# Ledger of designs, part 414: VH-VL binders against o27280

Target 1, 266 residues: o27280
Amino acid sequence: MDSMNVPEVLEIKRIVEESESVKTFIFSWDFRREVRPGQFVMVWDFRDEKPMSVSLIDPVRSEIGISIRRVGEFTDRVHGLSEGDLLGIRGPYGRGFELMGRDILLVGGGIGMAPLAALADEATARGMRVDALVAARTADELLFLDRLEAAGVNISTCTDDGSCGFKGFAHERLLTLEENHDMAAVCGPEPMMFQVMRILDERDVPAQLSLERYMKCAVGICGQCCLDDTGFRVCAEGPVFWSQELSRVREFGRYRRDPAGRRVPW
Short names: E, the ipSAE of ESMFold2; O, the ipSAE of OpenDDE; V2, 0.75 times the mean of E and O plus 0.25 times the DockQ between their complexes.

## First folded at step 17 (VH-VL)

Design zc12 (framework fv_libevitug; at its last look DockQ between E and O 0.63; V2 from the best seeds 0.00; counts 0 for: pae E 3.5 > 2)
Fold by OpenDDE, look of step 17:
Structure zc12 (fold): chain C 266 residues (1-266), chain A 123 residues (1-123), chain B 110 residues (1-110)
Amino acid sequence: as target 1 above (266 residues)
Amino acid sequence: QVQLQQSGPGLVKPSQTLSLTCAISGDSVSSDSAAWNWIRQSPSRGLEWLGRTYYTSKWYYEYAVSVKSRITINPDTSKNQFSLQLNSVTPEDTAVYYCAREYPSDYYGMDVWGQGTLVTVSS
Amino acid sequence: QSVLTQPPSASGTPGQRVTISCSGSSSNIGSYYVWWYQQLPGTAPKLLIYGNDRRPSGVPDRFSGSKSGTSASLAITGLQAEDEADYYCQSYDNSLSGYVFGGGTKLTVL
């Protein structure tokens, strides 16, 4: 057994309120240990465990951040925590994003911006030009705008209700953009990602997409996060996939499986 | 410019204690985000990390398992230096010893090295 | 004997591209960052690469690092006579709770 599979109990150093429903929990990190944007950790509140993307990677401060959206009982409990409280952190796990080229496009929806924010920091630090399309239902749900701006990211926003930026969905906004990039990283609701991927494929822009699926073990054993019909395990072969890989995944953008293994619509 | 200057005897008898000092200039031994390391190099064992010390609100020490029972790394804030003590030496401890800084610690590697000190364990 | 495995020697002619491999395991390279050092004869090691593929200030861009799985690689493009040295990879090993080095690769410029 790898020691990395044992949760490490960590103190919450800081909490950043990103929005009404999203908080970023910051922890000390030993940066001898590798952590990549796009990877996830299992967060343990000593009652339940859930996968969460790493949204901040700061080697200077020796910190990582995990952004969590309040959506259920587990996240409700976590959102009730304060600085100084403890959480169990297991990981990181999964395949993270790869950076290629000079110009990168980030397309994120809602909490999907979490891993992309970390990627943006790395990309800008490496001297890449970063464009980010940030999507949300409403202006209040747009995440990491100030952070991205501070990093030198060129931001475009879109909201379902038109309260900020382009009125419409991310793929619709993308269609209005003529510029191509060397690569794209995408994360958000799967229907969004599906549409965005199609556009990027048509434009011959290499794209990586981060999937959010039900994960239990995070180590590729339980099979709960397997994808039809490839057998890809989101926790092991993903959560970041290339568009070419996802093109083989029948269920992508169409359905997901619940904890019981049943097909459920998006 | 940060520099590390090593000092200490180059000859130690078996069963005695090897003692080396690394004087720091251009940085502080108690600097946050800095870690101070000892490494040795020999033809038989190659490069071998021995341990490190660093200050973050308090002093921390990390030692290699291979020498943990015999090694002590001590920071001296008054002299802005840190030392290595290795007890009960044998001929297998003959090597060139280096002190090295990590700055910042962990992620950024050992960016400044001392000049090295050959220590021979012989009767 | 070294925890990380490197070829004992490598060679190239000026202007060529040379790669030096560093093989480890899940307990080190598989989970931790890799560093690379250059050691000229009679001198202390010099940091060459940190964070798998990052160059410190002063290191030419013809030096590059990469990592995949449990293996890392140092690539030198445009090989120069001054590059003749020993090269060491470094990582951290969780089973040993300490930094570990490769056995070193002696690079000869022909």
Scores: ipSAE 0.846, ipTM 0.921, lowest interface PAE 0.6, mean pLDDT 95
Fold by ESMFold2, look of step 17:
Structure zc12 (fold): chain C 266 residues (1-266), chain A 123 residues (1-123), chain B 110 residues (1-110)
Amino acid sequence: as target 1 above (266 residues)
Amino acid sequence: QVQLQQSGPGLVKPSQTLSLTCAISGDSVSSDSAAWNWIRQSPSRGLEWLGRTYYTSKWYYEYAVSVKSRITINPDTSKNQFSLQLNSVTPEDTAVYYCAREYPSDYYGMDVWGQGTLVTVSS
Amino acid sequence: QSVLTQPPSASGTPGQRVTISCSGSSSNIGSYYVWWYQQLPGTAPKLLIYGNDRRPSGVPDRFSGSKSGTSASLAITGLQAEDEADYYCQSYDNSLSGYVFGGGTKLTVL
């Protein structure tokens, strides 16, 4: 069912409580099928279907993990499920992160750490040195810290309220970090990503950023995931873009689109 | 360190059964980190995957559609080997047959191969 | 014959860069990893590249793999006489429910 874009109905193997509002749902997966950090799947609860980033890629245990934050009716229903319950999964879709060099910086805000946690695992498996700046509003919302530490990632934390690590925004902490990375990968709230991208561009650090937009088809046909003025489709040309590609995008960091395609402020 | 040693007859008559074995040293046929494959190679079709077997909580088998009705791959834990049986052979089944270990961590691929066995199907 | 299409031959002189293509479809390379094997005359294939672009221990870093869409490529830089061999790509094909190989590329070092 893989390349035919038909959902496969899978049993939830395990559920990990990442925080009060975030759970990781783990499924068996045939790893002959490619899945790369930064790609997404469409999760179907038999009523509605939403894009979710892959947060765990574990070929040794033949497992894939999808981290989902409870933010609305769909995610509330999914959070109410138990191990053994069923979900539909189609994909993966989209362009994943590309690794380069020996030293990588990850900058993640909130649930944006999900695809970066998967990338961290791949980067460390390739022998790269990984630094991660993990941001949230408060300490209890910092995601994947134990997992990143176990993988050998050097973690810096940043909270809006100062309850853990640097008090302030991720881009403010970034200004105080070492400038010795070959590349960066960024995912989180779009205003954060814009500010981080600006700093990394000034430092000549190649950066890849993962964007979120409303998706319907996931294969690039419907146009609902398009970016203004460039025609880039987040589901086809993204969700991961190089910073140079995004520098041409008017809407990046300024507004988003609702399900009807209307512009709304971030 | 891991080695695969093939054995079996090199000549088989049409309509009979091709039977080969692959002995494993340095690993276990029941290892939960390996899958055990048969592949054949001929001038007309090149490399062609035939099937694999592997163990997790039980034995699993996957066979190429082209031979699925004729093929059996059997593990033998007591002898630490696995076999290929291909029924109802024709001259088109003439090929060099290889066994191979597939190492599943990061889907590493087929990292250890047997020496190959030329099997001729002829009257 | 082969599900994956490779050029039947390639050539280069020592020190040059050579690439070998492998063309497939959305039912294989487009959705599944690519492996590459090197086969010296009279020997079994040897794993050269796995997971699209990773090298097993002992494979020189002048060998690299890449993938774009439904096509994959093997690149050999700093070509050496010892690189003269047959090269095969492999993937999994969902419509055939099995592994598939390219037809092979005979590389000649002039």
Scores: ipSAE 0.333, ipTM 0.727, lowest interface PAE 3.5, mean pLDDT 88
ESMFold2 (binder alone), look of step 17: mean pLDDT 93; pTM 0.948

Design zc13 (framework fv_libevitug; at its last look DockQ between E and O 0.87; V2 from the best seeds 0.83)
Fold by OpenDDE, look of step 17:
Structure zc13 (fold): chain C 266 residues (1-266), chain A 123 residues (1-123), chain B 110 residues (1-110)
Amino acid sequence: as target 1 above (266 residues)
Amino acid sequence: QVQLQQSGPGLVKPSQTLSLTCAISGDSVSSNSAAWNWIRQSPSRGLEWLGRTYYTSKWYYEYAVSVKSRITINPDTSKNQFSLQLNSVTPEDTAVYYCAREYPRDYYGMDVWGQGTLVTVSS
Amino acid sequence: QSVLTQPPSASGTPGQRVTISCSGSSSNIGSYYVWWYQQLPGTAPKLLIYGNDRRPSGVPDRFSGSKSGTSASLAITGLQAEDEADYYCQSYDNSLSGYVFGGGTKLTVL
């Protein structure tokens, strides 16, 4: 199992400019190894390592994609890379999304659309009807719209400033949408997810939510990503959780822990 | 429709080389999206993957550890076929040998199989 | 002897649901996709399931695959006489750096 946890040095095959702050890095992948939407990999730039969701899964082209938002020193370095450059990738890790039913609702905010985009591809390939609520602060931060459209996804957009689609937050837009989905997958800012989950629960729509926490080992050993008070490890029992599971998680939507283990409010 | 046609002798003496050929129709041995496999089946060992070859900018070869020292898989682009050579055979190598295609490679599984060739190793 | 473990035999009556298990480890099924093959007597194996739970064209929806942890399962609903065959699971094993098969399950339709 140790070999599975050793980063594989991979060449960046292609880079897709998704937005001003988001790039998708594409790598060759041996698809004998299972990878599921909602799972994450640890990306190693030979200095630091960060968890990143898989945003593209293409068995035909033998490629995966990892979408990364530029938010700090690590991501700044990665965004400076070019095609042909190398990164270390280990994984995938974590529990991915499960698909059920015929009609699925995706609710994503910002970079949270990354794993949902991969899920959308799988869902549509399976013949499911996919509705996606794509939320962002502004129009230029909306991700994967063309990709989703090409896949046959029915898209609704939501922006905080009203520059595209519904003016307001995702949960507000959700209140205006039909209640006929068999399941939902949610990923984005935790306050958004918290509100969305509440609405979906009221509608009796089974929902899966992907959480983001500080992760160090990615293998459930260090405990840095443990959730109060369940002890769920986001890297092992998650990052995808069912709403029923998260209902037991006291900190969900309220606070997270920083690298020092301190409570940090959202 | 993709088809695989196997050919080769069904009897090989111990210590000799087992040689089989798999002719491809409906696809190219040098397809960037395919892999070409050899598998054998016997009552004693069941289904056993022996190895595969595939092309992606260059030729790659993967062999099972159990036969790695004795096996060679060779593509022939001119004839659109690939072959199996297994050296120093013993009675334990007696089996029905299959060639098979993966498409797409790594993910789809072995979707097209040859008809199989019984190879008996006997003096 | 086989890396993946299957029951040697299974049986069912027409119309019944039958399940065939395939047990592995973290080095194979736990981390890699599972394939299933059907082999009729005197014929080459036929791909039945790929990607754990996907059906190739031409495979009836009576056949379904699933995977959980280090185990996989093939389910056949509405069992028919023509389903009598040997069934094999397949995965990849990173410790062996190669594809591995189960020992096969002989399914008898009573």
Scores: ipSAE 0.867, ipTM 0.925, lowest interface PAE 0.6, mean pLDDT 95
Fold by ESMFold2, look of step 17:
Structure zc13 (fold): chain C 266 residues (1-266), chain A 123 residues (1-123), chain B 110 residues (1-110)
Amino acid sequence: as target 1 above (266 residues)
Amino acid sequence: QVQLQQSGPGLVKPSQTLSLTCAISGDSVSSNSAAWNWIRQSPSRGLEWLGRTYYTSKWYYEYAVSVKSRITINPDTSKNQFSLQLNSVTPEDTAVYYCAREYPRDYYGMDVWGQGTLVTVSS
Amino acid sequence: QSVLTQPPSASGTPGQRVTISCSGSSSNIGSYYVWWYQQLPGTAPKLLIYGNDRRPSGVPDRFSGSKSGTSASLAITGLQAEDEADYYCQSYDNSLSGYVFGGGTKLTVL
């Protein structure tokens, strides 16, 4: 019996307010247990359980952090918690990002910067040069800028409304960036990731993209996280996929599934 | 420079208590980032982790299941050392015993080892 | 018998590449990091690899680690006479709630 499959009840050690709508919850963590950027945990508030990305991996302080955007009833309840309150955590689960080469490009939209912030920390600790393209609708939704700067990451920003940095979408900004990266890591709204993937493929830049799907079991049994046409389970074979793996997935960038499993347009 | 100096008897009779001490220089036994381990090595078992202790907000103790009923590891902040007691020894407890620092603990491994103490359990 | 399985011996000639395997299970290597130690004759073990593939300061870059599934590997390139030693893998085992070691591999440089 794998203890990773039952939630461990942990005390919230610290809460960092990343924006009005995003908080990072920090817990003590036993770093004998492997955790990789791009993996996720299931967060249990004793009523419901949702997948959340790992955004901080700090083995020196024995701390793990998860970033949660307030978007509904579950996340509203979690955002109402204080330091010292309890949450259940199970995991980590899934396939994380793989680092290669010396020069990495991160492309993140909104909360998608959370796993990329963790990856940036690891990449810089390994001596890689890290460029990050951070995208949001507005300036106040750009996440982790101070943290990325402190880590020595070279930051480019874009906002839909032009309130900070380049006015436009991430893929439009990407067309104006240098093309000398050994790999890229991409996480954010799926339409953004699709457009970014197309550009990176044309440039022959190996890219890894992190997908979001609804999950129940998180260990590959229930089928809720399966991708059409391939049967890939996002919780087991993903959530991080190489762009070449995603080229076999018809649904990517075209539609999504609701909690009942029905196709809905993006 | 951190050094671990072991002391204790090298011969123990069966059914008695094995007692070893590891003195720490260049670090504190109560360091928030370290853990203090005992490991033994024998031809029949190879390397075998026995247990560790560490301090954060309080003292924590972890013991290998194989010896859990017989082992005690005690930190001593005033002497800056930690000890191993293993009760009711048998000849199967004959081994070279090592203390080791794990720093930072959990992820980074055991970076400093004591010189080793051969303990023979025999009548 | 050790929880982690290593070959009892390995050999190579100077300049060659040699690998040492370490096999575990989902309760250890599959979910937990792997460490490697070198033990020269008559000495205590020395940390060689942590975090599956990271080298502490002072360890030559010809030593490298990797992990796949429930197995790990230590690779030594540019083999040298001083590499003749015993090598041990380590992980944490959740079912035993403790650190576990491989049985060790005696590396001979011919």
Scores: ipSAE 0.764, ipTM 0.898, lowest interface PAE 0.9, mean pLDDT 90
ESMFold2 (binder alone), look of step 17: mean pLDDT 94; pTM 0.955

Design zc14 (framework fv_libevitug; at its last look DockQ between E and O 0.77; V2 from the best seeds 0.82)
Fold by OpenDDE, look of step 17:
Structure zc14 (fold): chain C 266 residues (1-266), chain A 123 residues (1-123), chain B 110 residues (1-110)
Amino acid sequence: as target 1 above (266 residues)
Amino acid sequence: QVQLQQSGPGLVKPSQTLSLTCAISGDSVSSDSAAWNWIRQSPSRGLEWLGRTYYTSKWYFEYAVSVKSRITINPDTSKNQFSLQLNSVTPEDTAVYYCAREYPRDYYGMDVWGQGTLVTVSS
Amino acid sequence: QSVLTQPPSASGTPGQRVTISCSGSSSNIGSYYVWWYQQLPGTAPKLLIYGNDRRPSGVPDRFSGSKSGTSASLAITGLQAEDEADYYCQSYDNSLSGYVFGGGTKLTVL
């Protein structure tokens, strides 16, 4: 982790409209500094700070991207920003994805596709074959399809309402897909990930899953993102976990903790 | 093919200024994607990065703390070269000096090197 | 004396696997990419690895890099006589605001 936990004030270089509710904010990045798919940054709008996954890593252009879904007050403010505006960026933090094998499966739901998109770019750049199952509630919420296609990713889509691709949930679509991957990376709603993990385990496909939990400090000190009963800190030991690790996590797919530390169901 | 050709004196007296030039062929000193570095090597200090310059809408200069007060790297777009000046040299500055390119900058490392120039600081 | 620590020497016989370690700290390898260079006698260093584990064009796949925590490693499989050289790791150090090198490892092919 970065010993310097001070936000760097960065100018928004570009904004990409991914969907009605998702924007990707692009920043210049010094690529002497390591950044990995699956890692997150703390985004500071000078009022509040929230963890966001890195969704774009482009060493050629010296850029990173952060995809943000409009879901609350903080993200509302950020979505109101324009190119040239400033944000504080602290990080990157956390454990990112590891790539192994030749054939990888990405399973993403909604904004969970953000870190997976970055992973897809790296995997394809390394000459790996990448299959991606992209899930969303509706067709208009499917993210990064053009980007993934351009990267040479084989895409399968899944929508709850059947407006695009398979009608149903990601784990249901997964059951219909061929079992020929060396590893899988999963990110999305935790109930989705739980079901997907179960299937992948049954298939003996090594899987990494990225959790989205309430994080405050991002440096493993405050304990707000601790997972029962392992004591794993999502910000330090995660957010990317192997399925074997998550199998030890009692709350995974079952409940989460709110900012007050209370258990709340998914 | 990108090549770097170094030139300059191999002998410098103490307290004088060490001056070297690195001529670029096959690339531009003002390339937005490149950085131009000076590195030296000696038995006592090993490989030591001295500094770099690069152009991105404007010129940037980064110098090693160890030589920051004495070093100047100058790009010359007209001749497509960049130079090193190191002031107030001492015998400790005796080394083989290299110029090197990063391309692309920051991430890809120093992929092209000059032939090296032995500079001896002696009275 | 070097910011990054390498063993001064390594050796192997043809066909063997050799690893060269590079140890740093959170201010360099822990946060920044690692590069590796090969330097043959009387020549300038040659880029061998970038981005921790990436090979430039022309570098054989016998060479591989890895990084974990504050340490990096260069592995050479199928060691060949021509691999006899000095190897240097490189990173960036935020406390020094500059690139830093290891002390180098002299690899001897027996």
Scores: ipSAE 0.895, ipTM 0.950, lowest interface PAE 0.5, mean pLDDT 95
Fold by ESMFold2, look of step 17:
Structure zc14 (fold): chain C 266 residues (1-266), chain A 123 residues (1-123), chain B 110 residues (1-110)
Amino acid sequence: as target 1 above (266 residues)
Amino acid sequence: QVQLQQSGPGLVKPSQTLSLTCAISGDSVSSDSAAWNWIRQSPSRGLEWLGRTYYTSKWYFEYAVSVKSRITINPDTSKNQFSLQLNSVTPEDTAVYYCAREYPRDYYGMDVWGQGTLVTVSS
Amino acid sequence: QSVLTQPPSASGTPGQRVTISCSGSSSNIGSYYVWWYQQLPGTAPKLLIYGNDRRPSGVPDRFSGSKSGTSASLAITGLQAEDEADYYCQSYDNSLSGYVFGGGTKLTVL
């Protein structure tokens, strides 16, 4: 009976509409339990359960925030909820980001900015200088800009279509930024993370990357691993990995798998 | 400037009730961000948390399992204080008792402590 | 019968580094933050560390905390005579539904 890990049913305290497709759901939280930026929680809507990254860690207000992009049936149902409605939350789980040095670079694409926003809050609270490169397809998909600015983060933006900031990909914008960071944290689409990782490795900047797989609501890989006491260490060793760990992974940034499990190019 | 001032008897007979009061100045017992704790200290057990109370939309109470059947913590908003009652005491309850504020509660720890009250349980 | 285990004593020479350990389990330190308190003789405990490794205002930089797995450590560098005190670790224990303390470590500055 002691092996059961049961969701705590929590009331949605506030909902923040971050974009047309992204909402942050805020809950009261007991911060005696440790929560680290880069960790995830399992969100249960009483029919299905999906892993989601923690995007807000606010011990002063006793609030935790979970940012969810609408991408399928589960996330559609959750986006339909209102303040006062209930969700089940288990966790946190997984390996979070480690902070080092005085100067940190954040590189986030789309919803990948969610765990990086939480990391930015911690880094600034520790007195670090924080630069963030925030990337998206279009201007209206750039996430957390006001929050990052209020925290004292130095923001650079890029959009695929040029509607805000640099027109182009995050790695192209990165080449034009100052190169004086002690570490970097990266989260977003896997092709972006691969290209950014290569630049950071060339600059000898220690980098931690959160795999895209754990940022998509449609894949239950991490949730299964967190429930298995004996069988699956990959879940416990991620979702945050050092760049040297990922440089040995043949799949990373090179290909994806279709629903039948076949390798296909990105 | 927040201060916690303890009061109560220092000698209690076995099987009776230990009662202590912690008066708060510079803060409110109903503060939305604080929690109010009782801790005791003895040579044999060191520091031992007994329980806490705090207010949000209602009062919440948490008690250590070891004393849960015997303990009551009562906030009093009119007097701006909170009390400890521990029933059916034995000599093992002899300790220095402290009240302490957690502010903000949970993450930040116990930042203000009362002066301590030695309570001896003996015939 | 402290839930968290600390060495009963530690010692060091002025200027040196001293580390005080605190051992727990997955039901406490493994999942919950660690706090540290300093207690000078005849006084109430004083908060030194919260959130595993954060210092309140007024606590010197030579005090630092860390956590690994189910164990935590308090380090004091540049040891001074005024550091002679008792030191307690604290966490929350899920199985006991409450705060738990270590047994305390008496630090002697030689």
Scores: ipSAE 0.790, ipTM 0.906, lowest interface PAE 0.7, mean pLDDT 88
ESMFold2 (binder alone), look of step 17: mean pLDDT 94; pTM 0.954

